# VHH binders against q01730, part 13

Target 1, 276 residues: q01730
Amino acid sequence: SKSLKKLVEESREKNQPEVDMSDRGISSMLDVNGLFSLAHITQLVLSHNKLTTVPPNVAELKNLEVLNFFNNQIEELPTQISSLQKLKHLNLGMNRLNTLPRGFGSSRLLEVLELTYNNLNEHSLPGNFFYLTTLRALYLSDNDFEILPPDIGKLTKLQILSLRDNDLISLPKEIGELTQLKELHIQGNRLTVLPPELGNLDLTGQKQVFKAENNPWVTPIADQFQLGVSHVFEYIRSETYKYLYGRHMQANPEPPKKNNDKSKKISRKPLAAKNK

## First folded at step 3 (VHH)

Design o4 (framework vhh_8cml_1)
Fold by ESMFold2-Fast, scan of step 3:
Structure o4 (fold): chain B 276 residues (1-276), chain A 126 residues (1-126)
Amino acid sequence: as target 1 above (276 residues)
Amino acid sequence: EVQLVESGGGLVQPGGSLRLSCAASGFTFDDYAMGWFRQAPGQEREFVALISSSGGRTDYSDSAKGRFTISRDNAKNTVYLQMNSLKPEDTGVYFCAARDYYGDWYPLTENEYDYWGQGTQVTVSS
């Protein structure tokens, strides 16, 4: 395989816009000599390494459009990550993030944000997170969300929203503002009812995806799921359902218990043991 | 080793049809979204069609929708592109591409794809 030094030198000498450093046992980006001098690169893949941090120096790679940190051990991001003004795709899936840095929502061009398999909850999102109005895909599966903030409705360009395997007790009515949504994945939560405003969306076509299994749905909703997604959406648009929903919310029922028998995340064995 | 091998390209007259195939090996095909891209001489590579890992989701470029159909056979590790009502503007090298499971519905940009075939030539000309 090519050494990291050779990858850096080849990118510089041949003006290569894409650098793939995946699965190289990298524990620190600062140990990669010359990496931050590659201001010309538009794509950096660092997936399947042993990174625990992302240094502020990442901002020196000002032309980055794609940055991939999938499957590392990253616990926090520098505030400087938001200064990457050309960034369109950021993959931070399978890391150890508990929070996102202040100002994270300042990215002007971000279209795809992958945060699956982290330790995020509603308190992890900075105040400006929903300023990411250019997002077309947001992946938050296998995290610890109990609530999806109402400001989700501000992300009106979203086509994909994945919330699978969280602890969601409800969806905000503002989900109905996501009129471009083609895929909604809400499987494996603690949902009992759907907001009627979800009926404003068309998720019933063959090219659309609505996945909601493994939730403790009230019987009327569960019955409609057995008939098919189109029946679910017809039902939640009905006056009968709006009445049921209103009654359910007024009763303010105790949320269902967490399903401790279901693993929400891939086992986090030491990455060194898996790579050796 | 990962291999994507395209076939089915050729010369066809305007209004004709072609069916492209892409045979995949060396990875878990069922876990990957599959796409077709094309490149005409002197132009950048452009998106044509995408199909999810299960086959339940498809998307098309504006130039392809209504004329092209993408499909897959997971038992045969193969993805297809049925091309109807072909136009001279469809001329180019057609590439098969694969995206991992966590990207089974990713944006329509080439940099989201992990594996690429070598391409098959499609020429639409009288």
Scores: ipSAE 0.000, ipTM 0.143, lowest interface PAE 13.6, mean pLDDT 84

Design o5 (framework vhh_8cml_1)
Fold by ESMFold2-Fast, scan of step 3:
Structure o5 (fold): chain B 276 residues (1-276), chain A 126 residues (1-126)
Amino acid sequence: as target 1 above (276 residues)
Amino acid sequence: EVQLVESGGGLVQPGGSLRLSCAASGFTFSDYAMGWFRQAPGQEREFVALISWSGGKTDYSDSAKGRFTISRDNAKNTVYLQMNSLKPEDTGVYFCAARDYYGDWYPLTENEYDYWGQGTQVTVSS
């Protein structure tokens, strides 16, 4: 098997733009001698390690286009992460993030952001998060969102929005501004109604995806889902639905109870104690 | 009740072909990425192939590329692995696995999969 030192040396000597350090038991990037001298690399994969932090030195890898931290134990990101101006794909799925750093939305070229299976909610997003207007895919599934901020409508290039297994009580009307959206995943939330403005989107075509099961939908909407997604969209575009939606909002019903048990979620567990 | 049931395994001569099937029930199949893993005698379980929930994205191990094809039929809740040009090194128990919708990255380790089948034996004997 190849040591990390030899991986670093080989990347430098052979000018290899992609470095795969997945599943190497790495607890700190600072322990990888020579890693930050690899300014030529465009891809770094550190998935399936034991990282709890990302050092600000990551910004020294100025040519990174792809950075993968999937399945680590990362609790926070340095503000310097947004200094990676060539970064197009950032994978932070299956970590322990409860917040994103100040200035995170200043990344100029970011196209894919994977944040599935963290501890994020609407208060976790920095003020400039929705300045990430180059995003084509945003994955926020299995987090703690109760509200999706209305500024989501500013991400007009979004083609994929995944919000599965959160605690969403509503979707903002601004979701109807995402005219390029091809996939919307909202399964496993606390949604009872859909904003009529969602009807401005066509998610019923052969190339589109709309997933919304495991929500406490009011009976009229649940009935349409049983007939099919095309019936759901026809219904929410109707004057009948707009009237019912207005009545429902005016009544201000109590939100449904939380149904997602997150006690077994890895990101909620304490970091492994140092054994004897 | 979640179940993944593999079939199609068996004994085949080198150079032969087999088609594995995995029938899924108890969950919304079309929301899950489906993978195939294998375990050779005395070895750890290794990744073979992965297909996204829609079938629009597939990934293969280096040993499977060019010889194996993963596909799915969401109407039948079934995922398939077509194996051509089989070699003795392909011998092992083949497992079907399901994981929640994934992004651009696919994990190669078994820890990222939510549901597993019991496996089906593939033996390539000379």
Scores: ipSAE 0.000, ipTM 0.169, lowest interface PAE 12.4, mean pLDDT 85

Design o6 (framework vhh_8cml_1)
Fold by ESMFold2-Fast, scan of step 3:
Structure o6 (fold): chain B 276 residues (1-276), chain A 126 residues (1-126)
Amino acid sequence: as target 1 above (276 residues)
Amino acid sequence: EVQLVESGGGLVQPGGSLRLSCAASGFTFSDYAMGWFRQAPGQEREFVALISSSGRSTDYSDSAKGRFTISRDNAKNTVYLQMNSLKPEDTGVYFCAARDFYGDWYPLTENEYDYWGQGTQVTVSS
């Protein structure tokens, strides 16, 4: 395969807008000589490397529209990531992020944000996160969310929301404001009931996807799932369900137990564990 | 070298069952989502089933829902497809595929899979 030096030189000499540096054993972007001089590029793929940080110099790549860091070991992002004013697709899946930087919600053109398989929870999101109103797809699967903030309802252009394999105990009523939503993935959480406001959405057609298995649903909801997604949505729109939901919320039941299996995932183990 | 090796295909009568296996080597299996695709005679390759790297989430095509079950054993680097209530329309070559990101985000197309097996023939006929 081509060396990193050759990839940089060819991109510069032939004015190539897309650079693929996936699976090259890269531990630091700063070690890739000339990378940050490639101001012309619109796509940079750095997936399947050994990156632990993203340097502020990433902002020098001002024409980036697609930036892919999937499957690295990144623990934090520089605030300068939000200076990529043309960025439309950012993939940070399979990393070690426990927070997002201040000002992250200032990315004005971001359409797809992939954050699957990190260490994020509701406290990881900066105050302006829900200013990302251009998002059409948000992937937060395999994280540690126990609640989805109500401000999710501000992302009204959202077509895909994936929250699979978190620790969610509830969904906010504001999820019913996501009127363009075509896909909602909430499998593998600690959900017992659905907010009736989810019934404002139509996720039952052949063009829509609603995935909710592997949750400890109360029996009335579980029974409707066995009949099909269309029955679930008819049920949650009913006055019978609104009564059930009200009773359930008033009773304030203890949340179901957490799934502790996340701690056994190999790629989430800390690099410097304490000696036994 | 990355390899995906399918097995378990064969000839079965309508209403019968088959269990397909796919043994993976040359990559960290537990970090990859695994899918099954099929190609019927004269048709394009189509999605059948997908399982996340952890095994907690699965997805199925409309034709597979209620009849097929995908599962995996990360200790054995193997993904399975249990096929019940087989119909003549299920006839085709079944391919195992691995993708570098977790599986339920779109599109569920061939272009999103990094590694592919050679396929195993399933024939449903009396």
Scores: ipSAE 0.000, ipTM 0.221, lowest interface PAE 10.7, mean pLDDT 85

Design p1 (framework vhh_8pnl_2)
Fold by ESMFold2-Fast, scan of step 3:
Structure p1 (fold): chain B 276 residues (1-276), chain A 123 residues (1-123)
Amino acid sequence: as target 1 above (276 residues)
Amino acid sequence: QGQLVESGGGLVQPGGSLRLSCADAGFTFDINAMAWYRQAPGKERELVARITYGGRTNYADFVKGRFTISRDNAKSTLYLQMNSLKPEDTAMYYCAAEKYVEYDLRPYSYDYWGQGTRVTVSA
């Protein structure tokens, strides 16, 4: 394969817009000589490396449309990440993020945000996070969310929302505002009921995906799931369900027990090898 | 998801040309890598050509020099220009977009298959 030096030189000399530096044992972007001089590039792939931070210098790559950090060890992002005003696709899946930086929601064009397999919860999201109104796909699976903020309803262009394997106790009624939604993944949470407003969405067609297994659903909902997704949506749209939902919420039941088994995150990797 | 619509197939004589198009029906991300696959009767689908968002291309050996893949990101449209067609190019041609695979340390798979467009090369 080409050395990092050759990749940088070729991109600069031949005006190549895409640079792939995946799986190169990179521990710091600052160690890649000349990387930040590549202001012309529109795509940078740094997946499967050993990055623990992203330097503010990333903002010098002002033409980036695709930035891929999948499977690194990144613990924090610089506030300058939101200065990438052409960015459409940001992949930060399989990292170690506990929080997102102040101003993160300032990106004007972001369409795909991948944050699966991090250490995020509802307190990790900055105040302007739901200003990312251009998002078409948001992946938050395998994090630590116990609630999905009601402001999710502001992301009206969302077509994919993945919340699989969190600790969600409930979904906000504002999820029913996501009228463009085609895929909703809520498997592996602590959900017992669905908000009736979810019935406003079209998730039962041949081209739609609704996945909700591995939740402690109350019996009436569990029975509908056994019959199929179309039966679930028919049920939650009914006056019978709205009445039962109201009674359930009025009773304010104790949330189901949280699963404290941390090993389940590790066991989901195809290969559980040390990243060296 | 089935949001891609292929067109442009037809019947041509050996040595003829066809241009296939694949249009986004409203949910293919324009930043995804795109590909053309084909499936001949009784065979598995095989990759014909791939193009990244920035225009970097990759071709199967059996079409190199004869087929050209291109894309118009502003129109969310993918093209395959097919020249010097041979009888063995007869197949159903499918458009696909590369998709994320959560927890996958392997290369991304292709999703968003369309219904296909038929190409028949025969005298």
Scores: ipSAE 0.012, ipTM 0.416, lowest interface PAE 7.9, mean pLDDT 84

Design p10 (framework vhh_7d4b_2)
Fold by ESMFold2-Fast, scan of step 3:
Structure p10 (fold): chain B 276 residues (1-276), chain A 124 residues (1-124)
Amino acid sequence: as target 1 above (276 residues)
Amino acid sequence: QVQLVESGGGVVQPGRSLRLSCAASGFTFDINAMGWYRQAPGKQRELVASISYGGSRTNYADSVKGRFTISRDNSKNTMYLQMNSLKPEDTAVYYCAAEKYVEWDLRPYSYDYWGQGTQVTVSS
């Protein structure tokens, strides 16, 4: 479009490092003439458009540090996305992703990864996903995860982990290795117990956030939640809890029933446009 | 929950320097982008400078390039604006702004939290 052409030319002429193409009705990045010639840009915002794919040409924008595709219709990513070696912030929230491409974990500097409100599960993650050891925030809310892989413990720089509104039946003990974690969001899953190793983390301070409501917690845990998060963490650190947890795991109980109608979850509602 | 408190404003003569500070609380400071805006009477609020969460990327308005320096100290949850060679045209209320990264609003560099502002007056 005429407005997009002007935006591209202005970025080039004024050497502008940040380009905002949000809410422009864009259905293909290939239709934006001259976009991939902007090798100087460090930020590209394409949120609230109608993109269904990301072309391999995105790798030509080699100086990108921030790439925002929030609220599009993207079904797949090219393997070339991992060629963006300066990328620190990737937002793919509210798309239609079923899988992440092979080699995705090769992004060397990635600090924030947003994948909320897609169609991802544990089988969607490529073998090298947990090589993203520079991650400080990982958002996987409103997806289809039933398990969180134990390799999550390799992401030792994580400060924020959001797993809200998935189908998680358990958390791995390796979550206790995330010693820098300040926010853990696990609401709206199928969790009945917490691993005792979560007690290695301190999520009870004013700067910390622990949200775990809307899970089918066993009565002893549910009772502690009613008293407060501090009581939950004191409980799971106790020898009493470790014993009860061991018995629960030995009994190998059948997982709680899966809610297959995700359209009824709050996060499935359309986001209101910002008027600011 | 999020609070931003500006300090360091004042009245100075042209050519002098001021350092503004913004103390932040209520969020994980070191992964949020921050910025300084200013608003003069009868004008729209404009971006003066911004800084990425890691400090590796800074951006400045053309009117302040070479004179102002934005920085942050994540151990103190504080962002700074060093203002050198001040001009009468720099007279404004200066606002600290922070990106609040929330799951249902995932736009980077969307400044949702604002301080109360600190007055900077440059008079001859």
Scores: ipSAE 0.012, ipTM 0.306, lowest interface PAE 8.3, mean pLDDT 84

Design p11 (framework vhh_8cml_1)
Fold by ESMFold2-Fast, scan of step 3:
Structure p11 (fold): chain B 276 residues (1-276), chain A 124 residues (1-124)
Amino acid sequence: as target 1 above (276 residues)
Amino acid sequence: EVQLVESGGGLVQPGGSLRLSCAASGRTFSINAMGWFRQAPGQEREFVALISYSGGRTDYSDSAKGRFTISRDNAKNTVYLQMNSLKPEDTGVYFCAAEKYVEYDLRPSEYDYWGQGTQVTVSS
C-alpha cells in the first residue's frame, strides 16, 4: 500500500480527483499532513479507520462529491459538513452517531445518505433534515427509531428507503407520498399494521423490493404475507383492510415489547483509551 | 424501474475483440461505481472489472488485466467493456452491475443492480 504522505503528494502532483485512505489506522484527519489543501478532490474514502470526530476543516474540500466514513468510531459531525455544496454521496455507516448537526438538511445535492448501524432515533434528526429533497437513497437500518417522522413524505425522489432492525411501532401515512420508491426494507421492527396509504406505491413488480419479515404483524396481515407480497398490497388497498386499520387505530393498542437487547451493540460500548 | 441493458456480445475467434455496452435507465449512476461480472457454464458469477463514478479509478481481475478496458460515459448513463485478445476461457454471460453500499458488507464488489446479461462465445 502507499503511505498517506505519498497519497497526498500524488493526488496533488497528478491532479487525481479520488483519494482512498481506507484501513490506514487513522485516528484524526488532522494528522494527515496536507489533506485539507487538496481542494481539487471529488472523492475521499476514509472507511475502516479509527476516527472519533470529523474536523470542521472538512469544509475546505469544496469539490467533494463522495465522502466515505464507513466503519469508524465517529460520535458527532461538525455543522460545517453541510457546507460541502457538491456532496452527492455521504457514507457514515457503522459509526457511533447519536445526533446529526443543526443545518444538516442544507446539503443541496445529496443523493445517497448511508447512516446504517449508528445510535440514531427520531430525536436525532435536525429540524431541516427533510429539506434533503434530492435524496434518492436513505439507509437508516440498525438504529433506534421508534417512529419515522411524517416529513419523510417530502423526500419524493426517494427510490430506496431502508429501516431494517429499528424499533418502529408504526409507519406514517405520508410514506404513500414516496411514489418513486422501488425498495422498502422494514424487517425487524415492532410493526403490527401497515398504513393503507402504502397501497399507493408500486412495490410488487419484478424490479421492486419489499421486505417486512420479523415484525409482529396482526393475523390478517401475517396471513397475506404467507401468500406473497402482491397479496399484501392488494389487501391493504381493500375496503376490508381500511376498516380493520381504522378499528385498530381507534383501539390504540399498547405497542409490542422490544425483543432486541442492544446493550451488546458495539456502537454503544465506551471507546477504549487510545494506545500510544 | 431501474434497468441495466447489456449489448455487444457475440461469437468471435480466439484473439478477437468485442466491445460490450451497458445502458442504464430509471435512475442515474453518475455517483456510483459500475462493473462487469461474468458467469461461465457451470460456474458462479465472477468479477471482471469495475470503474469509479468519475472514471478516475479502475480495477480488473487477474485474467482481464492488460486485455480488457472498462470506461464510462456519465452523460449517456452507460458503461463499456473493451475486450481484446479474447481466449476460449473468456466464454460466458457478461453482466453489468451498479454499486450500492450493502449493509455490513465491506467488499466493494457487492452490487444490488444487475442487467440480464449478454453472451460472449470465443470459439473457432
Scores: ipSAE 0.000, ipTM 0.168, lowest interface PAE 12.4, mean pLDDT 84

Design p12 (framework vhh_7nfr_2)
Fold by ESMFold2-Fast, scan of step 3:
Structure p12 (fold): chain B 276 residues (1-276), chain A 124 residues (1-124)
Amino acid sequence: as target 1 above (276 residues)
Amino acid sequence: QVQLQESGGGLVQPGGSLRLSCAASGFTFSINAMSWVRQAPGEGREWVSSISYSGGRTYYADSVKGRFTIARDNVKNTLYLLMDSLKSDDTAVYYCARDKYVEYDLRPYSFDYWGQGTQVTVSS
């Protein structure tokens, strides 16, 4: 019920570090009078609004550690977003991003990046994306990735990697370099085999999560999944699997066709806007 | 065993109303965020609405905002979707889903368990 003007005024008067402007019908941050004068704030929540852009002025909020744009209509980000030197958590889930700006990987402290439910693919990532070596969690689920770049292996602090409901045909061997990984979500892709190097990771413990259902796995792998995740990891570490994987790669099989079954993927498009 | 059982679907005329229910069992309902997801004929699954574990926060897809209301009863372990001013485009199978509760925010697309669905048909 409190107006946006009163939220801004109260934050300034009481030196409040956190501002919640979620679900306020905001179409432009530029229309929120005095927002960019709040240089003291460390958290800004703008989730569930009608934003289509993020203005370069966002960089004036230099003390931001958490910036949440979940469930908006954002189509692009300004290059100035990388100027937020204290930013640790950036949530851009459920937007309309088809690319990330040049220089995006220049963020020095980013720990959590949420990009689920956008229109991103491997060509959307700028050349320096994998310079985000401080990331502990990367969410890329429900996008259009067919390939995960090998440079993913540079994100060695990563504990959570979510790639659910993309169009991935393979995982790079460099996934095995993610030794801190506790959760890997790869369900709903076009994967037939796992790189043996994934066996360098232990995702079978009580506090680890490995989700890989709804992929067209080759029979030997599918059979191990029926026995359990621990059996999958024992299998891919084996010399038998390394041999079979090598033969599979030499055969260079045609990738599985894209699944036209929409029941396996969450759609961003509302029923009323399904055309165009 | 986690179970989610939807009910309350049916045939309704445009402009009409329906109340969907989802009976939850096999887990501690009161500590989990819950969502409604729908699937229209020939379309992918579309997130409709989410509710926090306490009921203190609710979120809606733009297509239903102002027409639908999500609610929960933590004593009865039941999730509700109250649908007003129904349109033909609301015709879909409606699924109750348990959110994978994560630290950062309610993510209505992050589900680990689904109900079997209840059919809603809006037709003249």
Scores: ipSAE 0.005, ipTM 0.288, lowest interface PAE 10.5, mean pLDDT 85

Design p2 (framework vhh_8pnl_2)
Fold by ESMFold2-Fast, scan of step 3:
Structure p2 (fold): chain B 276 residues (1-276), chain A 123 residues (1-123)
Amino acid sequence: as target 1 above (276 residues)
Amino acid sequence: QGQLVESGGGLVQPGGSLRLSCADAGFTFSWNAMAWYRQAPGKERELVARITSGGKTNYADFVKGRFTISRDNAKSTLYLQMNSLKPEDTAMYYCAAEKYVEYDLRPYSYDYWGQGTRVTVSA
């Protein structure tokens, strides 16, 4: 479009490091003439558009530190996304991703990864995903995860982990290795118990956030939540809880049924015929 | 409950100056766009100034040329330099951070708010 062409030209001529192309009705990045010649830019915002794909050409924007695709219709990413060596913040929230490309965990500087409201599950993550050891914030809410892989414990710099509204039946004990964690959001899952190793974390202070409502917690845990988050953490650190947890795991109970209604989730709706 | 802590408000005469500060106790300050909002009694909160993670600024028309927003990422602190203050600038001033909260909330709307600092401009 004429206005997008002017934006591209102005960015080039004035060496503007940030380009905001949000809410412009863009259906393809390839339609933005000259976009991939902007090698100087450090931030590209393409949120609230109609993108269904990300072309491999995105790798030509080698100085990108922030890339924002929030609220598009993206179904897959090119492997070349991992070639953005300076990328620190990648936002792919509210898209239609079913999988992440092979080699995705090769990004060496990524600090914030936003994947909320996609169609991802544990099988969507490539083998090297947990090599993203520079991550400080990982948002996986409103997806289809039933398990969180134990390798989550390798992300030791993680300070925010959001897993809200998935289908998680358990948290791995390795979550207790995330000693820098300040925010844990696990609301709206199928959790009945917490691993005692979560007690290794301090999520009870004024600067910390622990949200766990809307889970089918066993009565002893539910009772502690009534008293407050600090009581939950005191309880799971106790020998009494470790004993009960051991008995619960030994019994290997059937997971609670899924109670998520995802029928209205826009990421599952067919794309309109006009979105070529 | 306060991740953002504002300071620097006070009483000043018309034409005076004040510098507001907002300290972010969180670790994501350098990644977030930050903003100053204000709210006079009985009015809605309105945007005063916004600054992106990279330093690009945007100002409301009623403060343009008088106020300057800036940030110090090393100190995780946001500033608002207010010059040529007018009685109509009297309000509670709030610091806000643009960050994801929840899907049903508008993501990248300002989700973290401070308790505010009061600015009174009167003779």
Scores: ipSAE 0.013, ipTM 0.354, lowest interface PAE 7.7, mean pLDDT 85

Design p3 (framework vhh_8pnl_2)
Fold by ESMFold2-Fast, scan of step 3:
Structure p3 (fold): chain B 276 residues (1-276), chain A 123 residues (1-123)
Amino acid sequence: as target 1 above (276 residues)
Amino acid sequence: QGQLVESGGGLVQPGGSLRLSCADAGSIFSINAMAWYRQAPGKERELVARITYGGSTNYADFVKGRFTISRDNAKSTLYLQMNSLKPEDTAMYYCAAEYYVEYDLRPEDYDYWGQGTRVTVSA
């Protein structure tokens, strides 16, 4: 409490635009006296605390460009979060969200959205979610998605899309519209085939990343993965693959069963501890 | 290897100055905080200075008043101006992008660290 009071006072007295309140045992932002009077701040880091809610008062911090709630216990967001019109980076990873508030897609400047390790699925996304057309990076790993809505193709500025460790049955053909994409992470899903339209993307270069392991790929695709990512993309661009994909879709096969093992141990074990 | 490329290291005498640069060949530089770390021979890697996207800075006590970290977001370049160099500043200097959600922003084969640039301070 005393250290938080000093942080608030120093930010006000010295006009410091960035406030780091990470790892301070904070259970409520409302307990941080004077926090919402800091209208001048552009960055607020509240990672590694014990927050269960975000109060509507967060909208009083109108100059925020970076807001970090990583590793809390947040179950819902106020609709007022969308009133932060300068927000470019929102980190809500490792929380307990099962829905996003109505109007969430109203942010006009949002570039990075981190939602990894929550309880989100396709029904969690509000109708205007894909109005976030300024997004460059979207992290949805370690959630419960079974489908990725076709409107993902509207996010044409995306450079990074992470969908690791969900329950995805398929990828929409509109993923091929993401021509700026440099990284696609789809490991640990229920995918059996790739849409041929993914072949419109170049994810095979030295500066690109394509990760797709731990999916129940049909044998022809699995065989190409053994040869390398470049072989996978050459294959899905081929007329042979387009024919096989068409046959597969006509057969309308039942999706693979969900993995009932709830331990997503690879993605839920971080690579490094926080440096102190 | 990462997409960060350090340069500007070299041999300099005590009291001298060096300017280190770190260029981002990819999209790492964007909204992320950037930092300079160093590792002296036989020692652990330690934080030297950190700068956020907005330009707010944090310095290790042993470099305060001597080093200045800065960034040019338009050029995707990070800088470290080192003045009044001491023999104890001798180290490999590493550029790093600091992510808030480490496990998701670091795919299995991705390294967000640069390869380093060597700084030697001796007469």
Scores: ipSAE 0.013, ipTM 0.320, lowest interface PAE 7.5, mean pLDDT 83

